# Ledger of designs, part 29: VH-VL binders against q8ixk2r445to577

Target 1, 133 residues: q8ixk2r445to577
Amino acid sequence: FFGMLQNKGLTDYCFDYNPPDENQIVGHQVILYLCHGMGQNQFFEYTSQKEIRYNTHQPEGCIAVEAGMDTLIMHLCEETAPENQKFILQEDGSLFHEQSKKCVQAARKESSDSFVPLLRDCTNSDHQKWFFK

## First folded at step 1 (VH-VL)

Design ta10 (framework fv_traxivitug)
Fold by ESMFold2-Fast, scan of step 1:
Structure ta10 (fold): chain C 133 residues (1-133), chain A 120 residues (1-120), chain B 107 residues (1-107)
Amino acid sequence: as target 1 above (133 residues)
Amino acid sequence: QVQLVESGGTLVQPGGSLRLSCAASGFTFSSYWMTWVRQAPGKGLEWVANIKQDGSEKYYVDSVRGRFTISRDNAKNSLFLQMNSLRPEDTAVYFCATDIYEYGGHFDLWGQGTLVTVSS
Amino acid sequence: QSVLTQPPSVSVAPGKTARITCGGDNIGSKSVHWYQQKPGQAPILVVYYDSDRPSGIPERFSGSNSGNTATLTISRVEAGDEADYYCQVWDSSSDHVFGGGTKVTVL
């Protein structure tokens, strides 16, 4: 799968990556923004290694969650995907983060009204259901 | 592609009425508060009105309250602005936009606008 | 109804930094949003919730908001940044308020 990764519950919002520093593409938080249908900063690839890969800029990035954290951040992809970069896209649309045993949920960013994907305990909420468009 | 397209702007005499339409496509219209923002020729942006997803709440700038009515038809993905008792100072380009109306709302997606001229 | 004050114009040389202020009583307690508008076009959102950027807006655009002044900062200005810029807030009176706009000229 590849394309725009859209949320079922937060209906018109997609995974979006717009790094603050063009000279270093990794190390910043993934956000959710209104789906624009043009790919670019919203274009992601789901790989056979269970990575969510960002291909719009170079070097290519892979979404990761560090131990004890709940935010999704962009890391450099590795030849063998580390556990913190593995997400299982399930048939019901859940994105299960294997290392933490938690699911990716669309949520409001603390202290602001912008939206971000965060790790939360897995539920059957539509805010935890994702699909490529 | 997500887009908003306004229509209905024309020349109208003072005291007249006009209905503007805004057609939404490419997104779930019924999930958003919607707004109208206007801009008089050579002037700045002025918020006019907004409407909740289900139409249950509507807010207006003081200068148009009682004269303008905002409404929506979610089945047709359409937003409307009924303008009555038009005045020369209502002359402006009218934009429709999505309103993320939650504790500090901003306008994400804008149409290109439709020009309303109120003149004799 | 709040009033937001912006300078009418700002001139900046290519590659330099432009700073556009938005003044308002206790504006630091509100969320400030910024829009760019080019002649004959609709506005586009460039900064929202004081300092966040929408997808597709370059990192050269940044914002701050404290006390009575919010600021939009455009670093390493390009000719394509020449436009009118508007600040906007919403408050508990349910009024969306725009600033008067600032014309940024890139010389």
Scores: ipSAE 0.000, ipTM 0.556, lowest interface PAE 14.2, mean pLDDT 85

Design ta11 (framework fv_traxivitug)
Fold by ESMFold2-Fast, scan of step 1:
Structure ta11 (fold): chain C 133 residues (1-133), chain A 122 residues (1-122), chain B 107 residues (1-107)
Amino acid sequence: as target 1 above (133 residues)
Amino acid sequence: QVQLVESGGTLVQPGGSLRLSCAASGFTFSSYWMTWVRQAPGKGLEWVANIKQDGSEKYYVDSVRGRFTISRDNAKNSLFLQMNSLRPEDTAVYFCARAYDYVWGSYEFDYWGQGTLVTVSS
Amino acid sequence: QSVLTQPPSVSVAPGKTARITCGGDNIGSKSVHWYQQKPGQAPILVVYYDSDRPSGIPERFSGSNSGNTATLTISRVEAGDEADYYCQVWDSSSDHVFGGGTKVTVL
């Protein structure tokens, strides 16, 4: 799959990555933002290695969750995907992070007016259901 | 520390008027939607009215529309509810609450005052 | 007009799990918030945005929301969890809507 990765519960929001510096595309948090339908910073690819790739800029980035963290952060893609970069997109739309045994959920960023995808205990919530557009 | 303190609740005869106040402290009052929620004795919570940060939008539950007016004074960190033509069914504890609105369709009431009792009886 | 349906009461033994449901048409597409209210006290927010917890709320409280049912789950229930619990959503046709409340009794 590829396209804009949209949330079923937070219906107008999509995965979004807009690094503040084009010379350093890694190390920043993935956010959720209003879906604009134009691709660009909202265009992601789900690969056969279970990666969520961002290739709008070079070098290509892969979404990862660092040990002990709940936030999704952009890292450099590797030739063989490490476990922290593997997400299982299930038929029901759940995005399961196998290394942590948690699911990706749309959530508000602490004390702010922005939304982010975070790892949370898996539930059957529509805020944990994702699909490509 | 966020604090909301309601005042003004008292016994009022049917058809009477009353103004409730809520004093806010510990946060930037002008950055939040504010709401009034009531609870009749032994009953559940019922949303009454909310007001946008700058006072430009106000919404009411149908049963109080035209009788109640919500307002705010951001310079004084105060929220008000003017209640006119009071009815016995308006008897309730009235809570002041802060509404956090990050996106359309998502308003949680993250802090509440202790409430003020309004009794409408002859 | 949106209507949220909660069971009027739930009884649970200490150490067991209590589940409180909140039924509503297509509620899984809305953000559900949960409040705890003890007698004579103001409500407090215990779960917001379906499954997030405010600072100070123990991890025993969790939530989920899918389809037509949202659920508040309280695991390892303690006597101090005895209270009334309310679900709440914002709906464009009804503005803010509360469920009727569920009294949780720890026996």
Scores: ipSAE 0.012, ipTM 0.601, lowest interface PAE 9.0, mean pLDDT 86

Design ta12 (framework fv_traxivitug)
Fold by ESMFold2-Fast, scan of step 1:
Structure ta12 (fold): chain C 133 residues (1-133), chain A 121 residues (1-121), chain B 107 residues (1-107)
Amino acid sequence: as target 1 above (133 residues)
Amino acid sequence: QVQLVESGGTLVQPGGSLRLSCAASGFTFSSYWMTWVRQAPGKGLEWVANIKQDGSEKYYVDSVRGRFTISRDNAKNSLFLQMNSLRPEDTAVYFCAREDHYYGLGYMDVWGQGTLVTVSS
Amino acid sequence: QSVLTQPPSVSVAPGKTARITCGGDNIGSKSVHWYQQKPGQAPILVVYYDSDRPSGIPERFSGSNSGNTATLTISRVEAGDEADYYCQVWDSSSDHVFGGGTKVTVL
């Protein structure tokens, strides 16, 4: 499935990626922003390889978490998904990062009034529940 | 090093007025919302009022609206609560607290020790 | 103005888990914060933003929030956890709402 990846607890916020150069999509942090329903920077695809893909045109971006980090960063997609790019979207809406054994949570960015998705220990919080619109 | 110290609590007759003060230190006072929370003897916590960083927004619980006024002086790192037309039910310990209020979060992470206001004849 | 409902008391044995609920209509869509207050002392923040812990709060404290119920969970309870606990939200009517408080007794 695909579309806007929205948070159940932070109900007006969606996964968002707005790279400064549309042809250079690697290296920046994925953020959360008010859902606008227009696709574009908020359009993601969840694949059978457990990837969260951005931009369906080649080269495609895939969300990854680097070892020892808790932030979600955009990487280039690979023919076979590496472990750091695999997320299990569970039936209860939790988004489980398989390599780290942690869940994606909507969180406030330090010293800022903006929100970002971060890895946290898994809980039953609605801030850890996600769904595609 | 971060601390809040309330002062001004005393015994007041019904219908009287009182001004509470809260002195802040150890952080950039002008960067935070501030709030007053009270607690009547043997009762729970009740939010009273809060104020935005620059004083442009102020909110009050219904029971004190029109009687209490929250204000701040960022140059002096001080928060105030002017209480008018006091009632016996305003008897409580009044706490000053620092509040983070980004996108409706509104949690109080630093609290003062409180100052007791008693309203009785 | 919203109302948050907490049980007035919870009893728990040392080393066991205490669960304190905070009921509110559609509370899962709001950010819930939890405070601990010991007799004669000011409250302290123990959980904010549903499940985050401030620096200095032990890992035994955790939170969750879904649907109409938020829960503060204290695992491996110690005598020093005996206190009153309050949940709190900032609601859409632009005011803070506290729950009535739950007295946790460690027996």
Scores: ipSAE 0.005, ipTM 0.601, lowest interface PAE 10.5, mean pLDDT 85

Design ta13 (framework fv_traxivitug)
Fold by ESMFold2-Fast, scan of step 1:
Structure ta13 (fold): chain C 133 residues (1-133), chain A 121 residues (1-121), chain B 107 residues (1-107)
Amino acid sequence: as target 1 above (133 residues)
Amino acid sequence: QVQLVESGGTLVQPGGSLRLSCAASGFTFSSYWMTWVRQAPGKGLEWVANIKQDGSEKYYVDSVRGRFTISRDNAKNSLFLQMNSLRPEDTAVYFCARLSYDTSGYAFDVWGQGTLVTVSS
Amino acid sequence: QSVLTQPPSVSVAPGKTARITCGGDNIGSKSVHWYQQKPGQAPILVVYYDSDRPSGIPERFSGSNSGNTATLTISRVEAGDEADYYCQVWDSSSDHVFGGGTKVTVL
């Protein structure tokens, strides 16, 4: 699958990655932003290795969660996906992060009015359901 | 720092009108959907009305539709509820509350202290 | 419109766990938020989006939501947790629905 990765519960919002410097695409947090249909910053690919790839910039980025963290950050993709970069997109729309055993949920950033995808205990909430548009 | 302060609640006779106000401070008021929630004495919470950030969309619970009008003044950081044709069953504490933009709604994450409206003869 | 069913009251001893249920058709497909209200005060948000906690809310508060039942769990209950608790959902038509509320008594 590829396209805009939209949340079923937070219906106007999509995965968005817009690093301040396109030559330094790693280390920044993935956010949720209003779906705009322009493609570039909101264009992701779900691969057979269970990666969520960001192909707009070079080198290609892959979404990861570091041990002990709940935020999704951009890492460099590897030829064999490491466990922290594997997300299982299930038939019900949940994104299960294999290494942490948690699901990706649309959430408000703790101290701000912006939205971000975070790892949370898996539930059947629409805020944990995602689809490509 | 983030605050919502309601005012305007008073005793009104059935069939009367009343305007409630809510003053917001400590956040960018124009970036949020705003809402009114009420609670009758000894009863539970009931959502009343929502208004979009720019005032372009308004939603109401069926029992107040056509009688109540929600509005906002973003330049004044103020939310209003104009209540007409008041009924005894409208007696309640009216809370101003904040929710974030999305068309599905959000959690009510900031609440005012409430203002009591009593509709009685 | 959806109807959310909560038990009217729950009694719990200090230090034990209180569980407050919120029943609704297919509620597991919706995001459930939980509010605490003490007498004479405004409600405060204690759990949102099924299982997240706002900053300042102790870890003793947790939530879950699946199938037809959402649950607010308060572990190691303290006297200060005595309050009315409300669940709330919305749907895509902007219909906001609150449960009837559960009075938690710490005895």
Scores: ipSAE 0.000, ipTM 0.538, lowest interface PAE 14.2, mean pLDDT 84

Design ta2 (framework fv_traxivitug)
Fold by ESMFold2-Fast, scan of step 1:
Structure ta2 (fold): chain C 133 residues (1-133), chain A 122 residues (1-122), chain B 107 residues (1-107)
Amino acid sequence: as target 1 above (133 residues)
Amino acid sequence: QVQLVESGGTLVQPGGSLRLSCAASGFTFSSYWMTWVRQAPGKGLEWVANIKQDGSEKYYVDSVRGRFTISRDNAKNSLFLQMNSLRPEDTAVYFCARDYYDSSGYYPFDYWGQGTLVTVSS
Amino acid sequence: QSVLTQPPSVSVAPGKTARITCGGDNIGSKSVHWYQQKPGQAPILVVYYDSDRPSGIPERFSGSNSGNTATLTISRVEAGDEADYYCQVWDSSSDHVFGGGTKVTVL
């Protein structure tokens, strides 16, 4: 799959990556923003290795979650995907992070109207349901 | 490609009426709140009114409440602003813009039309 | 524009940094959006949710928001950045509120 990764519950919001410095894409948090499909910030590739790639940038970035954290951050992709970069997109739309055994949920950023994807215990919430547009 | 095109702006005498239209394309119009924002010549932006996806909720800035009516026709992807009892201070370029509210929060105006000029003068 | 205060103008030399402030009581607890408007044109969104940029907006544009002041920062200013800039928030008593606007002049 390749396209905009949209949330079912937080209607019209998509994964968005907008690093402060375009020359250093690593280490910043992935956010959610209204789906617009313009430019490169909202286009991701879901690969056969279960990676979510920021595929419109060179070098390619891969979404990861560091041990003990719940935020999705951008890492450099590796030749063999490490476990912290593997997400299973399930038939019901759940995005399951294999290493943590948790699901990606659209959530409100603390003290703000801003939204981010976070790891949470898996539920049947529409805020944990994702699809490529 | 998202497009918003306003029309209907013209010269109107004080106390007169005018209806503005906004034609939307390139997105699912019925899934968004829509808004009107105005700008008097040489002045800043002022929010005027917004309308929920299904037309069930409408909100207005105090200065136009009771005089202006926002409405939409989702089958025609069109937004309207009926302006009655117009005053010289209503003279402005009127923009339509895409808006959104839900239980998760309030979103920016991500797309704007080019505006239509309403002049209220004798 | 009653609750958000912006300086009416900011002058900046090409290649330097322009900073545009937006003052409001406890604005740091709200999401601030910034719009750029050139003469005779519609506004365009340049920074949203305090610090994020839409696709197509250069990384020279950045934002911050804390306490009672939000700031739009334009680094390495170019002649094409000359425009009016508006901050905007949602407020429960006023719905959408715009700042008065700041005219950025590149000299």
Scores: ipSAE 0.000, ipTM 0.528, lowest interface PAE 14.9, mean pLDDT 84

Design ta3 (framework fv_traxivitug)
Fold by OpenDDE, second read of step 2:
Structure ta3 (fold): chain C 133 residues (1-133), chain A 120 residues (1-120), chain B 107 residues (1-107)
Amino acid sequence: as target 1 above (133 residues)
Amino acid sequence: QVQLVESGGTLVQPGGSLRLSCAASGFTFSSYWMTWVRQAPGKGLEWVANIKQDGSEKYYVDSVRGRFTISRDNAKNSLFLQMNSLRPEDTAVYFCAREGYSYGYLFDYWGQGTLVTVSS
Amino acid sequence: QSVLTQPPSVSVAPGKTARITCGGDNIGSKSVHWYQQKPGQAPILVVYYDSDRPSGIPERFSGSNSGNTATLTISRVEAGDEADYYCQVWDSSSDHVFGGGTKVTVL
């Protein structure tokens, strides 16, 4: 699967990554922004290694969850996907992070007026449902 | 120690105007959506209006649209509700509430409310 | 537009379990939040996102949400649990919506 990764509950919001430096794409947080389909910031791929890959730049980035964190951070992809980069996009639309055993949820960012995907306990809420568009 | 304190509620005649205030403390006020919820005597809770952090977005329940205006002063940690063309059915306790950050669609802290009575 | 329906009242004996329902079309797809309100007091968030519990809220309070019904469950009910309880959701077309409220009486 590839394209815009859109949330079902938070209507019209998609995964978005816009690093300050296009030549240094790792270390920043993935956010949610209005789906626009323009540029490279909203193009992601779900791979057979269970990665959510940001492959519009080289080297390619993969979404990871750092220890003790609930945010999604861009890391470099590895030949073998590390445990903290493995997600299961399930048939019902839930996005499950294997290592933390939590689900990705659209949420309002703390101390911000923006939205971000955060790890939360898994529920049946549409805010935890995602689809590629 | 999040605190929300409403004020301004009083008796007013139909067609009159009133301005409510909410003083916030114990948190970074400018980082949160804020909302007004009202409760008529002996009735349930009704969402009235909310406002974005920077005030660029405002939303209202249909019954008050065009009559009520929500605003905020982040420098003063204050939320306001300007109520014009008041009706008897606007009689209620008006609560100031913070929209929690976790999901952005719930109210995690409430004030004690201020009573607005609209009567001839 | 979302409409949330609650029973007007629920009676329960001390030590027993109270269940408060919140009905809505496909409410199971929504995030349901629950508030407790005692007479003359402000509402307090007791359950959020269907089943999560804020810090300081006893484990006796739990929630579930599926299909067309969300449920707030209060186990081992105490006299202090007597209050009005409201469910609430957010809808993109109607913004924030509350249920009609349920008066829980501890017998």
Scores: ipSAE 0.014, ipTM 0.637, lowest interface PAE 8.5, mean pLDDT 90
Fold by ESMFold2-Fast, scan of step 1:
Structure ta3 (fold): chain C 133 residues (1-133), chain A 120 residues (1-120), chain B 107 residues (1-107)
Amino acid sequence: as target 1 above (133 residues)
Amino acid sequence: QVQLVESGGTLVQPGGSLRLSCAASGFTFSSYWMTWVRQAPGKGLEWVANIKQDGSEKYYVDSVRGRFTISRDNAKNSLFLQMNSLRPEDTAVYFCAREGYSYGYLFDYWGQGTLVTVSS
Amino acid sequence: QSVLTQPPSVSVAPGKTARITCGGDNIGSKSVHWYQQKPGQAPILVVYYDSDRPSGIPERFSGSNSGNTATLTISRVEAGDEADYYCQVWDSSSDHVFGGGTKVTVL
């Protein structure tokens, strides 16, 4: 799978990664933004290693969640995906983070009506269901 | 560190043409979307045009579409704005700004601007 | 398409709080960025993605964005904060849109 990773419940929002500059391509939080269909910062690939890759920049970035945290951060991809970078994309659209046993949910950003992807207890909510467009 | 320096602003007659330049330094120019933003004397900021890293995509505000052409030369770290069929309402300080590495939603660095005056 | 409305001016005493609003239809669904422009100078980015600050910008600057109104808040205002402030949003239909600007006067 590849393309825009869109939320089923928030149909106008897509995974988005817009790092500040070329010297800081990784280490920043993945956001949700209005889907624009222009590729680049909204173009992601789901791999056979269960990674969500950001291929717009070299070296490639892989979404990760650090132990005890709930935010999705961009890290460097590795030859063998570490556990914190593995997400199981279920048939129902859920993104299950194996290491934490939690699901990715579109959740409200602090001080904003905007949304960000965060780890939450798994539910059957449309806010936890994602698809590539 | 990051520097953007505009040049080329001058007095031109209505209907005339002018080319603005922006010299970039302190970053990998070819990795960023670049933008022109203008400001009429005593007025607010108005986005004019932007250009993708490799020059393959260009976007313009409606009022200048067909009259202005944005371009870049990555080998020379330079951004350009070719302005044709100039109108009095194009009178403004034109700023060069860095928009983003992948695709920018904001402007993190700006030049000092260059003044273009189109006489009435 | 998008139109962003800012009050033309805000007056504030030193040490008090200035609040600058940016109104727009469903602006809360978009990310808002704020710029400070002092007389004769280029704008600088002071708040981005509604509430984040660039390195070097004092914590006195903060932002929020909900419903139809985004707000830039400057606490403990200093004389050096006197400037014009602009909000800005992006979307695929309008590209970049700026508010009309707010002149903050520190008396």
Scores: ipSAE 0.265, ipTM 0.792, lowest interface PAE 4.3, mean pLDDT 88

Design ta4 (framework fv_traxivitug)
Fold by ESMFold2-Fast, scan of step 1:
Structure ta4 (fold): chain C 133 residues (1-133), chain A 121 residues (1-121), chain B 107 residues (1-107)
Amino acid sequence: as target 1 above (133 residues)
Amino acid sequence: QVQLVESGGTLVQPGGSLRLSCAASGFTFSSYWMTWVRQAPGKGLEWVANIKQDGSEKYYVDSVRGRFTISRDNAKNSLFLQMNSLRPEDTAVYFCARDRYSGSYYAFDIWGQGTLVTVSS
Amino acid sequence: QSVLTQPPSVSVAPGKTARITCGGDNIGSKSVHWYQQKPGQAPILVVYYDSDRPSGIPERFSGSNSGNTATLTISRVEAGDEADYYCQVWDSSSDHVFGGGTKVTVL
């Protein structure tokens, strides 16, 4: 799959990665932003290695979650995907992060008007359901 | 400093019309879906209508469809509810509220204090 | 067409835990939001997206949602928590739906 990764519950919002410096593509948090339908910072690829890749810049970025954390960050893609970069996109639309046994949920960023994908205990909630558009 | 202030509530006769206003401040009004929610005296909350950021989509609860019209003026940071063919059962405090993401799928995170509409002869 | 069922009232002693349920068919597949309303005041959002809490809301407020029941939990209840509490979901057939409300009495 590839395209804009949109939330079923938060229907106008898509995965978005907008690093402030193009020479430092990694280390920043993935956010949710209004879907604009033009790809760019909202264009992601789900790979056979269960990675969510950001291919807009070189080197390619892969979404990861560090042990004990609940935020999704951009990291460099590796030749063999490490466990912290593997997400299982299930038929019902849930994104299951196998290493943590948690699901990706659309949520408000604390103390701000911004929204982010976070790891939370898995539920059948629409805010944990994702699809490529 | 984020605030919503309703106005326009008054006593009106059955079959009459009334326009409610909601003034928004402290946030980018044009970036949010907006909602009207009402509460009859001593009763629970009931969603009435919502409107998309640019005014292109509007949705209503069945009991008011065809009688009420939601609208907005983004240049004036204002939300409106035009109420026609009012019935005694429309008597309620009307709240305007901000739908944080979209009108259909998210919570109402900021509410006004409400304005009382009484429909009686 | 969706209906959300809340108990009309819940009584709880200060310092104890209050649990308010919101019943609905397959509600665990929906996002549930919770509002607190004190007499003469506007509602305040206390829990959203089943279990998330807005900035400024005490950690004593938490939520869960699974199967046919969503629950708002208020731990270490204070007298100031006495209020009406409403659950709310979006449903494709009914738009926004509120529960009937639960009056929490602290005594």
Scores: ipSAE 0.000, ipTM 0.546, lowest interface PAE 13.9, mean pLDDT 84

Design ta5 (framework fv_traxivitug)
Fold by ESMFold2-Fast, scan of step 1:
Order: C-alpha cells, then structure tokens, then sequence
Structure ta5 (fold): chain C 133 residues (1-133), chain A 122 residues (1-122), chain B 107 residues (1-107)
C-alpha cells in the first residue's frame, strides 16, 4: 500500500513529515496534519518488511520508535528492517508496533493544538485505526 | 478573540417551541464541529447535540431526539437549536461550545458561551 | 460505562494538593477531559486528552487516566481554584458523557 496514511477517528488528519532541512531527514518527529491530497510530505509506503517508508528525497526514511520512547521518529531505512521499524497493519486498521507491543494512536501534544502519532496500549478506539488513501 | 454568544432563552409553557441562537466570532466557524450542552438548575452538565462543520451530520441525546433540531449557517457564523414539544425537564441554561476535534468521537469543548436560560413552566 | 462517578465534594487547604477522581468501567481506554465551572459562569477546559493542558491553564493542573479511574490533580491549591469540576468522555451508547461534578472547597 502507498499514499496518505489517514486516521479513522481524527478523520481529516494524515501522517506528515516536514523536516526543517530536506538534506537532513533523520531524527525529527512524525506529526499529524490536515490531509491535503497533494502527496509530498504526506506520501508514505507500507512495505513487505512492515516498514512505513518516506521516499520523497534520498536517502529514504523509515519510521521508527526508539526503545523506551513513544514518539515516532524518522530514521534511515536499512536493507533488513530492524525491529524498531516494524509496524503490523492489522485487519481492523490498527498499526501494531511489534517491538513494544503497542499501537499507534492519534494524540494531541501536551498543551498544544498540534497532533502527533504516539505509541499507546492497544484499544478498539478509532484513534488507533489507520488506512491508506 | 474566540467568542460565542447565545440568545433566545425565555419562559415557555410545556408543549411550546423555542429557537436558540449562538453567534460565533474570532475563528473560522466553518472549520469546527459545534455543540449544545445544557445544565438544569443546581444540576450537572448534559450534552444535547452536535453538528458537523458542513451541517451534513447531526447527533442528539436520546431524550431530545425528534423534538430538537440543531442547524448552522456558516455564512452568518451562527449555530441554532430549534426546540419543540418542550417539557419541564428541558429547563436549563443552554451553552453553545466549539469542538476542535474533527470527529465527535472523544471530542472535547474548548470554548463555551455564557449560556442562555430556558424555563419550561406553566 | 454510561455513567461517570465523581465524589460530590473535596475539601483542601491552601497550598495542598486536591485530587478529583472520575470512575468508569475501562475509562483508561477512553480520552478524558476536565472542565472547571464557577457559580454563574460558563465551564472552561482545564485538561484534555487525559493529561494535556490548554494554553493559559497553570501547570498546577494535571491529569492521569488508567484502568477504571481518571484523576484531576490540582497542586499548590489557591482560593481561586474553588469551583465545580466535571470529567467528560465519549461513549458509544451515550455519545458525550459528563460526570456528576465535584465541588472543590478551599478552606
């Protein structure tokens, strides 16, 4: 699958990655932003290795969650996907992070109007349901 | 900045009708779900109705379904609640409030008006 | 979980911590929001999505939510914090559900 990765509960919001410097794509947090339908920073690919890939510029980025953290961060893709970069898109639309055994949830940042995807205990909430559009 | 001003509350006899209005300013009204929440004298808060940004979806608490109609006019930045077949138990202060979340699921109400009192009594 | 249970009142001395609970079956799987209401005034949002705080709300206000209980914590309580506090969630059977409210009295 590929396209805009949209939240079922937060219906107008999509995965978005807009690094300050397009030549340094690593280390910044993935955010949620209003779906604009224009691809670019909202265009992602779900691979056979269970990666969520950002391939707008070289080198290619892959979403990861570092041990003990709950934020989704852009890392460099590898030939063989490491465990912290593997997400299972399940039949119910949940996005299960194998290493932590948690699900990706649409959430607000503390004390702000910004939205981000975070790892949380898995529930049946529509905020944890995702689909490509 | 963000302001919500309700009007229309008055004394009405049981079985009567009343229309409440809410005037919004200081934000892009058409980009937000809007809600009505009421509070009976000395009681707690009770959600009444929600309306989607474009008016295409409307939801009601069971006790008012079929009697109340929520609507909006985005060109005039106005929210309405048409109340029919009023009952004494509908007596309450009615607040309009803004829902910043794009889906009503798990939504919260970030800005509220001061409310307008509706009294249903003989 | 159509009903959210709050204690009707909580008394606290100035400078101490007030804790207001909101009980509901599996409420920890829901997003809980908290409102403050003073007599004759509209409610204001003080905590949303369990623990997030709106701009302008002091850091003394914090929230948590796990299992069957959500909690609003007000540290270093001031006289101006005296008010009614309401928790709120979305529920599939009742849409938006408010707790019964807790009157916080600062002695």
Amino acid sequence: as target 1 above (133 residues)
Amino acid sequence: QVQLVESGGTLVQPGGSLRLSCAASGFTFSSYWMTWVRQAPGKGLEWVANIKQDGSEKYYVDSVRGRFTISRDNAKNSLFLQMNSLRPEDTAVYFCARVPYYDILTGYFDYWGQGTLVTVSS
Amino acid sequence: QSVLTQPPSVSVAPGKTARITCGGDNIGSKSVHWYQQKPGQAPILVVYYDSDRPSGIPERFSGSNSGNTATLTISRVEAGDEADYYCQVWDSSSDHVFGGGTKVTVL
Scores: ipSAE 0.000, ipTM 0.527, lowest interface PAE 14.4, mean pLDDT 84

